# Designs tried in a protein design chat: miniprotein binders against b1l550. Part 84

Target 1, 279 residues: b1l550
Amino acid sequence: MRLPEELLERARDIHSEAPSHRIKLDRVGSFGLKVPVEFKGFLLLAEADVWVSLPEGRRGVDLSRQVEAIYELSNPPKDPFSLCREAAISLLEKLNYADSSGVSIRFDAPLQDGESLKYYGVEISSIASDEIINKIRVEILGMTACPCTAELIRAYKSSEIAATHTQRSLGILEVSTKAEHPDPDKLASIIERAMSSPLRTYTKRPDEGGLVIRSLSNARLAEDVVREMIHLFLEEFGHLPEDTHILAAVRSMESVHMHDIYAERSFSLDEIRKEISSH
Key: E = the ipSAE of ESMFold2; O = the ipSAE of OpenDDE; V2 = 0.75 times the mean of E and O plus 0.25 times the DockQ between their complexes.

## First folded at step 9 (miniprotein)

Design bc1 (at its last look DockQ between E and O 0.92; V2 from the best seeds 0.00; counts 0 for: pae E 3.3 > 1.5)
Fold by ESMFold2, look of step 9:
Structure bc1 (fold): chain B 279 residues (1-279), chain A 89 residues (1-89)
Amino acid sequence: as target 1 above (279 residues)
Amino acid sequence: SEFTVEAERNGVRVTITVTRDGEEIRVTVEIEKDGKRIRFLYTFTSPEELEKALKEIERIIRLFGADPEEVKRLIEEARRLAEEILERL
């Protein structure tokens, strides 16, 4: 059922009224929208949130315009990073009473794994005001092998036995920058290269043996995985603006313990360079 | 080592600044409409990245209702300047 258009002339425009309490709101929006995106040749269904700021003198946000803004840009499906940045800017233009706008987009990114695919988590956001801040978080699983146990077993059997516990570990890189979003595949690669070995979708016994040998040959503490992630990040992305902020973290699901191990470091590019230069 | 191209039409002012910052090129875009302004930037080291950035910049500028012919002119000038810098790298 469609109501008569003439009602628009008789009904109050509730959203444009002043509120009874004149208080600015930081984020008012539509959350959990399903949006198609095209990522490296794959058509994916992503989840998006959109919002704007609301000044003290305006009672409500034109929520249908928010949804329209992102859906207009998402048809036909396109690169989620461009969509995120363009939608944030479009919201600010379309809802000109707002001082800021924001968009977040979440999806599982496919990554080639031999003749199959594996997936890693991506969440991006763009916040627009007098400037734009772009944020990306990448999460991917890898394998870690404990070097402490490996050394104890080596000492016990004089290197006759190569053994230690291995476990899945979740690597996290989060980057906030004024430049465009970093390539998520490069971030995922940094995380995997910092681990003892990547995880595979499936293996046959000879390939599984090779995976285990690789992990044992590259045993690393969770702390050193984080340090290696930072080192590799600086090699690849050291050119980003100096106030770019990074979080590097690992959550290791230790196979021999009832609990997980967590290591984390947050820094700006300016901060970490000064720290490294002081040694 | 800094080049600026501007256009103003239909109440929309667009400024594109191309600079070299070490081993990279930075393209800064500033759009002003109705007393509001937004500034954003792209950084890159290759012609492929440059072209991708310029296409996105063009789409964003058009969202503000800028004159299509002026937008094409701005993008072509920014491309020429950025390509000159890339050739010297």
Scores: ipSAE 0.391, ipTM 0.794, lowest interface PAE 3.3, mean pLDDT 87
Fold by OpenDDE base, look of step 9:
Structure bc1 (fold): chain B 279 residues (1-279), chain A 89 residues (1-89)
Amino acid sequence: as target 1 above (279 residues)
Amino acid sequence: SEFTVEAERNGVRVTITVTRDGEEIRVTVEIEKDGKRIRFLYTFTSPEELEKALKEIERIIRLFGADPEEVKRLIEEARRLAEEILERL
């Protein structure tokens, strides 16, 4: 049953009231919204979070306005990057009491793999205040082969291609920049190229054998993968603003252990350039 | 080369700065309204990317209640400046 609209005139605006405790909140919003986006010719249902800051003198956020802001911009469906940026700005404008806003959009990005599809995880974010910061996180699975075990087996049996344990590894690139969001396909490609081999959704037996041989011939530690990711990132994205921040990480789901191996490096472009130039 | 276009109407001030940075063009947009300021940046190397950015900028400026005709004028001027830079790249 819908209540009569005239009741709204008599009801207190609870959100605009003073709170019991005058404390600013950094993020208040709706999390787990579903919004349509257009990405590489696919219409995808993405998960979205929208939020704004709340000043100390206001009890609550107009949550309905937040939801309206993103859905107004989502029809017709558009690319998730534009949606993210425009929605963040729209939130800041529509909710005039907020000094900051943010939008995050998550989905599985399709990636062509021969006649099949594989995917990578992507999270696109924009945070608006006096400036806009764009953030993208790409996660894609690959395969690593352990060089240490390979070397031990090589020493033991004298084989050109030594057997070793292989495992799935999750590569992560997170980029925060004042520029536009970097191309997620390029980021995914960097991660895959940094690993021993990519994963395949569908393999025929000869192709599977070749994939494994490739992995064994390109054995890499998790640390090697992270360093290679950074190297390849600098080659492709070295033109981004110097204050651009990057997280490069790998989580290796080690096949001989119950635990994962994790490696990461966080850096700004200016920082890493200075580091490399010092050698 | 750096070029700045500014428009002020109905309490909304928009400043678009087009700058060459190496092989890239940077478009910085600044919007001021009711004592608040927001700045955002686009970078591109192609006319197609420029056009996409300009369309987004136009939409964003409209969110602030800027005059549509003035916004169009501003965008066209920014386009002209950016295209002139692109032709020199």
Scores: ipSAE 0.621, ipTM 0.862, lowest interface PAE 0.9, mean pLDDT 91
ESMFold2 (binder alone), look of step 9: mean pLDDT 75; pTM 0.700

Design bc10 (at its last look DockQ between E and O 0.01; V2 from the best seeds 0.00; counts 0 for: pae O 20.2 > 1.5, pTM O .643 < .8, placed apart)
Fold by ESMFold2, look of step 9:
Structure bc10 (fold): chain B 279 residues (1-279), chain A 89 residues (1-89)
Amino acid sequence: as target 1 above (279 residues)
Amino acid sequence: SEFTVEAERNGVRVTITVTRDGEEIRVTVEIEKDGKRIRFLYTFTSPEKLEKILKEIARIIALFGADPEEVKRLIEEARRLAEEILERL
């Protein structure tokens, strides 16, 4: 049932009224929107959240204009990073009573893995006010091999046995910057290179053996993986603004324990450079 | 080095600043309308990114209702400045 359009002219505009309680709100939005994006030739289904601030003197947000802002920009499908930044700015323009806006977009990014694909997690956001802050979080699984057990086994048999436990580890890089979002494939590559070996979608037995041997040759503590991620990040992205903030972390699903281990470091580019230059 | 181009029409003020920072180019955009402003930044080291960045900037400026001919002029001038810097790298 469709109501007569003429009623719109007689009805109060509830959204623009003052509220009974004049309290500003930080985030009022539409969450869990499905949007199409194009990423490196792939058409993907992403999930988006959009929001704006709401001043104390305004009762409600026109939620249809929020949804319009991102869907208008998503047809035809385009690069999710451009969509994220453009939508955040569009929200601030369309809902001019807000002093800030935000958009987040989440998708699984395809990555070539020999003759097949594998996927890693990407979440991006853009927060717009009198400036824009762009954030990206990348999560990808890799393989780690324990160097402590490897050394103990080496000492026991004096190099006759090369063995240690191996496990899946989740690597995380999160970057917040005033510059545009870093390329997620480069972040994923940094994480994988920091680990003992990459994980594959599938392998045949000879290739599987090769991955295990590689991981044994490149055994790393979770702490070492985090440090290597930071080193590689600085080589690739040290040019970003000095106040860029990074979180590097690893969660290792230890195959011989009932629990995981976790290591992380957060820092600004300015902070880490001072730390490194003091050595 | 710093190069600035700006336009103001239809109540929309747009400033694009192109600078060199070491081996990279920084493009800063500031849009002001109705007393509110927003500033955003792009950085890049290669010419392959330039066209994509300029298209995004043009789309964002258009969202504010800027004069289409002035947007086109502004983008072309920013392109020339960025290309000049890239050639000197």
Scores: ipSAE 0.453, ipTM 0.816, lowest interface PAE 2.8, mean pLDDT 86
Fold by OpenDDE base, look of step 9:
Structure bc10 (fold): chain B 279 residues (1-279), chain A 89 residues (1-89)
Amino acid sequence: as target 1 above (279 residues)
Amino acid sequence: SEFTVEAERNGVRVTITVTRDGEEIRVTVEIEKDGKRIRFLYTFTSPEKLEKILKEIARIIALFGADPEEVKRLIEEARRLAEEILERL
């Protein structure tokens, strides 16, 4: 049943009323929206969150206007970076009582893997206020081989490349910058290159053997992976603003333990450059 | 009949040994880098598999940071030598 529109003239605007408690809220919005995006020639259905701040004098947010803002910009489907930035700005324009807005868009990004596809997780965000901050989080699985076990086995048996335990490891790069969103494919590549080997969607027997051998020859601690990620990031993205903030992390799903190993470093580009230059 | 091909580039030493013993063909690949050695042994009876094995070896060698073009050259040389041996046998 659709209520007559004329009832809107008679009804109180509940959202514009004064709240019972005059408290500002940081984020009020719709979470888990589905929006189409175009990414690398793929039309993807992404998950989106949209929010704005709510001043202390306003009871509620016009949630319908938030949803309209992102969907208006989603037709026709566009790249998720532009959608994110434009929607964040549009939210502030449409909801003029808000001093800040935010948009997050999440999807699995396709990555070519021979004749097949693999993927990485991506979350693209923009926060708008007096300035725009762009955030991107990339998560991709790789393989790590433990150097410690390899060394123990080598010490025991021979100088040959020793067997060691291998596991899947999740690499994470999160970048927050006033610049445009960094290229997620490049971020994914950095993570994969920092691992002992990449994962493959499918392998022929020779390729599978090759991946394992590569991992054994490139055995890395979770700590090594994080440091390598940082190193490779600086080489590729050292041109970003100095106030750019980075989280580099690895979660190793250890094959010999019931628990995971986690390592991370959070830093700004300015901070890490000073650290490296001091050595 | 036995032949050995050796190559060294970028600190990677590759030794490919092909041995024919009757109907059995053995290909041994030894890769040495930074004092670490890996050995692969392939045994087969079908000469048609030789090219496939050599291509597989090339891929393995490339994983150790050998120049793919150099690896291709080595494979081609090993193939040529294997063909020569097969023709003489």
Scores: ipSAE 0.000, ipTM 0.146, lowest interface PAE 20.2, mean pLDDT 82
ESMFold2 (binder alone), look of step 9: mean pLDDT 76; pTM 0.723

Design bc11 (at its last look DockQ between E and O 0.92; V2 from the best seeds 0.00; counts 0 for: pae E 4.0 > 1.5)
Fold by ESMFold2, look of step 9:
Structure bc11 (fold): chain B 279 residues (1-279), chain A 89 residues (1-89)
Amino acid sequence: as target 1 above (279 residues)
Amino acid sequence: SEFTIEAERNGVRVTITVTRDGEEIRVTVEIEKDGKRIRFLYTFTSPEKLEKILKEIERIIRLFGADPEEVKRLIEEVRRLAEEILERL
């Protein structure tokens, strides 16, 4: 049902009024929107959040306009990174009272795994003001093999192969930059290469044996994984602006402990280069 | 090398700066419309990525209601300059 048009001339425009308490709000928006995206030839269902700042002198946000902005841009479905950046800019243009806007988009990205697919988590955002800041977070599971237990078993047994415990570890790379979003597949690759072994969707028994043997030959502490992620990131993305910020982290679900192990390092490209060059 | 292109019509001002930073090209876009300003950045090293970036820039500029024919002319000018810089690399 559509209400009579005549009500518009009698109704107050509540959103454009001044509020009772003149306090600026940083994020006012619509969260959990479902949007279609096109990624690497796949049509995926993503989840999006959209918001704008609200100045102290304006009571409310035109929420329907901000929802319209992202849905208009999502039809037909397109690359989520372009959608994210374009929507953030569109929000700032359409909602003229805001001094900043933001969009976040979350989806599971497909990754080739032999004759199958596996998936890793991606969350991107774009924050627009007088500049735009693009952020991407990639999370992917891998396998780690403990070098400490391997060394203990080697000392007890004189075998060429050191047995040890293995576990799933969640690798995390988060990048905030003024340049466009880094390619998530490259970030996922960096994380997997830093691990003792990638995880597979499935293996036949001989292939499974080979996977385990390779992981034992590449034993790494969670700390080692984080350091290797940083090294590999700098090789691939050292060209990004110097004020680019990175978080590299691992959460390891240690199979012989009651608790997880966590290691992380955050840095700017400028900071880490100075640190490395001092050694 | 640095090139700046500016166009303005009907209250929409667009400034595009193309620079070389080492082996990469940087494209900075600033759009200003009646008190609103936003600046954003793209980087790339290969000609294949250039066309995708230019299409996105064109779509963004058109969100501000800029004249479609002026936007196309501006984007073509940026393409020509960026391709010249890429050929020097």
Scores: ipSAE 0.326, ipTM 0.760, lowest interface PAE 4.0, mean pLDDT 87
Fold by OpenDDE base, look of step 9:
Structure bc11 (fold): chain B 279 residues (1-279), chain A 89 residues (1-89)
Amino acid sequence: as target 1 above (279 residues)
Amino acid sequence: SEFTIEAERNGVRVTITVTRDGEEIRVTVEIEKDGKRIRFLYTFTSPEKLEKILKEIERIIRLFGADPEEVKRLIEEVRRLAEEILERL
């Protein structure tokens, strides 16, 4: 049942009214929308959040316009980076009372793994105001082997390849820049290369054995992984603007403990360059 | 080499700056409308990426109600400038 449109002439515009308390809100929007995106030849159903700021003098946001803005741009499906940037700008333009807008798009990105697929998590964001800031967060699982336990076992029982505990570790790279979003596949590759070994979706027994041996021969602390991620990031993405902000982190799901080990470093490209040059 | 193109029509001012930064080309777009300003940046090293960026910029400028023909002319001028820089790389 659709109500008569004539009712709109008689009804108060609740959203445009003054609020009872004149307080600005930073983000008001729709969270958990589903939008189609095209990524690496795959058509994916992504989750999206859209929001704008709300001035102190306005009771509510026109949420329907927000939803319309992103869906208009998502048909036909396009790459999530363009969608994110265009939608953020469109929100700011369509909702003229807002001084800022934002869009976040989340999905599992497919990654070829031999004859199978693995994946990494990606969240693409754009925040628009007087400037646009693009943010990308990539999360991918890998494997780490503990060098400390390996050294203890080596000292106890002489072995060329010492046994050690291994675990899944989640590597995280988050990049915020005024430039375009960095390539997520490159970010995922950096994370995988920083770990003891990658994970495999499907392994035959010989391949599994080789994967474990590789991990054991490349044992790394969580701290080592983060430092390696930073090093590799600088090699690939050192050309980004100096004010680009990076979070490099790892969460190791330690197999000998009930808790996880976490390590991170937050930095700007300018800061880290100064740090490295001082040594 | 830095080039700036400016177009103003129907209360929308668009300023596009194309700059060479080493091996990269930077395209900065500024749109001013109704006292609001938005700035966004693209960087590229390849002609293929340039075309994608130009298409996106065109779409974005159109969101502000800019005249499609004027936007097309503006984009073509940016293309020309960017290609000239790319040829010198």
Scores: ipSAE 0.653, ipTM 0.876, lowest interface PAE 0.8, mean pLDDT 91
ESMFold2 (binder alone), look of step 9: mean pLDDT 78; pTM 0.745

Design bc12 (at its last look DockQ between E and O 0.93; V2 from the best seeds 0.00; counts 0 for: pae E 2.7 > 1.5)
Fold by ESMFold2, look of step 9:
Structure bc12 (fold): chain B 279 residues (1-279), chain A 89 residues (1-89)
Amino acid sequence: as target 1 above (279 residues)
Amino acid sequence: SEFTVEIERNGVRVTITVTRDGEEIRVTVEIEKDGKRIRFEYRFTSPEKLEKILKEIERIIRLFGADPEEVKRLIEEARRLAEEILERL
């Protein structure tokens, strides 16, 4: 049953009232929305969170307007980065009592992998206030080969055997910037190139052998992978604003251990340039 | 060099600044309505990216209720300025 619209004149607008306790809230929103997006010709069902700040003098957020803001922009489906930025700005315009707004969108990004597909994880966000801050997090699996064990095996009786333990490692790049979101494929490429070898959806035996040989010839500690990710990131994205913040990390699921190894470094472009220039 | 194009209609002020920054172009947008201000920017070197960026800027400005004809003129002027800078890069 739909109630008559005329009742809105007689009912109190609960949301616009002052609350009993005047306390500002930082994030009030709708989380876990399903939104369609178009990414590289694929129609994907992404997960989105939307929120605004709520001033101390306002009791509640008009949640229907908040949800409308992103769904109106998601039809027809469009690229998730434009959707994210436009929705964050639209929230501020539609909910003028807020001094900030935010949108997060999460999806699995497809990548061509020979004749098949693989994927990597993407989470983007845009936070709007008197400026807009765009954030992207990319996660992709690669292969790492342990250089310590490789050296021990090489030295064992001057063996002809080239071997070490290899494992899947999750590489992570997170970028927060005032410029537009960096291209996720470029971030994923940086992570993969920093690994000992990429992972494939499938390989035939000669290709699989080549992949393993590549990993052995490019053995890297988790620490090495993080450093290489930073080096490659600076090569590709060193032109971003100086206050751009980056997190580079690797979680390695070590095949010979019960636990994972983790390495990370966070920095601003300004900080890392000064650090590198001092060496 | 730096070029600024602005419009003020229907209580909405929009400023687009186009700047050369080394080998790339920077487009900064500032929108003011009802005393509230938001500022955002784009950085690029490729003329292919320019059209997508200008379309996004136009969509955002229209969210604030700016006059459609003035928005079209603003975007076309920003395009001409950005194209001039890209030619010199």
Scores: ipSAE 0.478, ipTM 0.823, lowest interface PAE 2.7, mean pLDDT 87
Fold by OpenDDE base, look of step 9:
Structure bc12 (fold): chain B 279 residues (1-279), chain A 89 residues (1-89)
Amino acid sequence: as target 1 above (279 residues)
Amino acid sequence: SEFTVEIERNGVRVTITVTRDGEEIRVTVEIEKDGKRIRFEYRFTSPEKLEKILKEIERIIRLFGADPEEVKRLIEEARRLAEEILERL
């Protein structure tokens, strides 16, 4: 049932009223929307968040207009990067009382793994104000082998390949830049290469054995993984603007402990270049 | 080399700057409307990416109510400038 349109003449516009407390809000929006995106030849149903700032003199945001803005741009489905940027800008235009807007789009990105698929988590964001900041977060699981336990076992029992505990580790790269979003497949590749070994969705027994041997032969601390991620990132993405901000992190789901080991470094490209050049 | 193209109509000012930045081309778009300003940037090295960027820029500028024919002219001029830079890379 649709209410009669004449009721709009009698109803107060609650959103445009003055609030009881004149306080600016940084983000007001709709979270957990589902939007179609086209990514690497796949049509994916992504989760999306859309928001704008709210000035102190306005009670509420036109939430329907926010939702309309992203869905208008989502049909036909397009790449999530363009959708994110265009939607963020569209929000600022459509909601002219806002001084800032943002869009985040999350999905599992397909990654070829032999005859099967694996995946990585991706969150693509754009924040618009006087400028646009593009943010991408990539999360992918890998395997780490502990070098400390390996060294202890080597010292105890002379072995060419020392046994050690192995675990799944989540690698994270988050990049915020005024440039276009970095290629998420490249970011995922950096994370996987920084691990002791990648994970596989499907393994035959010989392949599984080889994967474990590779991990044991490339034992790395969580700290080693983060440093390697940074190194590889600089090689691939050193051309980004100097004010580009990066978070490199690893969460190791340690197999000998009930808790995880976490390591991170946050930096700008300018900062890290100065640090490396000082050595 | 830096080139700037500008349109101003119906209270919307759009400035597109195409600049060579090393081995990359930088396209900067500035839109001014009703006292608000938004700036965004693209970087690319390939013609295929250029076309994608130009289409996106066109869509974005149209969101601000710019005249479609003027926007089209602006985009074509930006294309020409970018192609001239690409040929020199």
Scores: ipSAE 0.637, ipTM 0.875, lowest interface PAE 0.8, mean pLDDT 91
ESMFold2 (binder alone), look of step 9: mean pLDDT 77; pTM 0.739

Design bc13 (at its last look DockQ between E and O 0.01; V2 from the best seeds 0.00; counts 0 for: pae O 19.3 > 1.5, pTM O .652 < .8, unsure alone 67.068 < 70, placed apart)
Fold by ESMFold2, look of step 9:
Structure bc13 (fold): chain B 279 residues (1-279), chain A 89 residues (1-89)
Amino acid sequence: as target 1 above (279 residues)
Amino acid sequence: SEFTVEIERNGVRITITVTRDGEEIRVTVEIEKDGKRIRFEYRFTSPEKLEKILKEILRIIRLFGADPEEVKRLIEEARRLAEEILERL
């Protein structure tokens, strides 16, 4: 049932009233919106969150204006990074009582994998106020080979058997910066290169054997993977602002354990450079 | 060196500054309306990215009430604009 438009003129505007308790809210918005995005020639279904800050003197947010802002900008579908930044700025313009706005967009990004595709997780956000802070999180699976078990087996058989357990490991890079979002493919590449070997959608037996052999030759602890991700990140993205914040992490789904191993390090570019230069 | 464009219309002031230091290109945008200011930047080393960045900036400027036809025409010429800016740097 559609109600008569004339009711809008008679009803109180609840949102513009002062609240009973004058408390500022940091994030008020609409979460889980479905939006199309265009990424590297693919049309993908993404999930978006939109929000604004709410000053202590305003009771509610004009939620319909929030969703209109991102939907208007998402048609026709476009690059998710542009959508994210433009929507965050549009929210701040359209909802002039807010001192900040934010947009998050989540999607699975395609990567070419021989004759097929594989996918990795991407979440981007833009927070707009008197400046814009851009954040990107990339998650991609790789293969790790345990160096501890490899050494035990080597010692037991005097190197006649080269073996260890291998497992899928989830690598995570999250970057928060005042500059534009880093390229997600480059972040995914950093994570994969830090692993013992990449994962493939499929392989034939000779290629599969090659991947396993490569992983044995490049055995790494989860801690080693995190350290290598940081090293590679600094080589690729050292030009970002010094107050850029990074989180590097690995969750290893250990094939011989009932539980996972987790390692992480967070830092700013300024902080990590000083740490490295002191050794 | 540096290239600056300033646009002012009916209480909206927009300043776009492009600087080049070696191979690094920095684009800074500042928008001021009704006493509220927003500043953001791009940093990159690949000059070909400038065209895409200018298109994004023009779309943002449109959100602040710029002439839609003028912005559309500038977006269609974004490659030429990027080349001209890079020549001045």
Scores: ipSAE 0.318, ipTM 0.766, lowest interface PAE 4.2, mean pLDDT 87
Fold by OpenDDE base, look of step 9:
Structure bc13 (fold): chain B 279 residues (1-279), chain A 89 residues (1-89)
Amino acid sequence: as target 1 above (279 residues)
Amino acid sequence: SEFTVEIERNGVRITITVTRDGEEIRVTVEIEKDGKRIRFEYRFTSPEKLEKILKEILRIIRLFGADPEEVKRLIEEARRLAEEILERL
């Protein structure tokens, strides 16, 4: 049952009313929308969040108009980077009382793994105000091998390849920049290369053996992984603006412990370059 | 008959030694990087397996962070090497 449109003329606009408390809100929006995106020739159903700021003098946000803004731009499906940026801008245009807007789009990005697919998690965001800040977060699982246990076993029993415990580790790169969104495949590649070995969707027995041997040969602490991620990031993305902010992190799901090991470094490109040049 | 190939790229030294002792073919692969050495030995009697094993070794090397194009070159080199070894054996 649709209510008669004539009722809109008689109903007070609750959203435009003055609030009982004159307080600005930073983010008000719709979270968990589903929007189609085109990514690498795949049509994906992504999750999206859309929001705007709310001034102190306005009771609520026109949430329907926010939803319309992103869906208008989602048909036909487009790349998630353009969708994110264009939707953030469109939100400010459509909701003229907002001084800032934001869009986040999340999906599993397909990555070729032999004849199959693996994936990484990606969140693409844009925040619009007086400037546009583009954010991308990439999460991909890899494998780490512990160098400490390997050294202990080597000391106990001479072996050419030191046995050690291995575990899944989640690598995270988050980049916030005034430039265009960095290539998520390159970010995922950096994380995988920083690990002891990548994961595989499926392995034949010889491939599995080789993967494990590689991991053992590249035994790395969680701390080593983060440092390697930073190093590789600087090599690939050192051309980004100096004010670009990066979070490099790893969560190691330790196979010998009930808990995870976590390591991170947050930095700007300017900051980390000064740090490296000081050594 | 013994054949040894040494490849040095990107700070990784790879030594592949192929030895034929009667009907047995032995392939020894040594990978050295940053003072760490890894050694693999393969034994087989079928010459047709030599190419397969060399491809597998190169695939393992690829796992050590070699550029995909470089690995492709190495596979072609290993194929050529396998052909040369088979011609000389």
Scores: ipSAE 0.000, ipTM 0.135, lowest interface PAE 19.3, mean pLDDT 83
ESMFold2 (binder alone), look of step 9: mean pLDDT 67; pTM 0.593

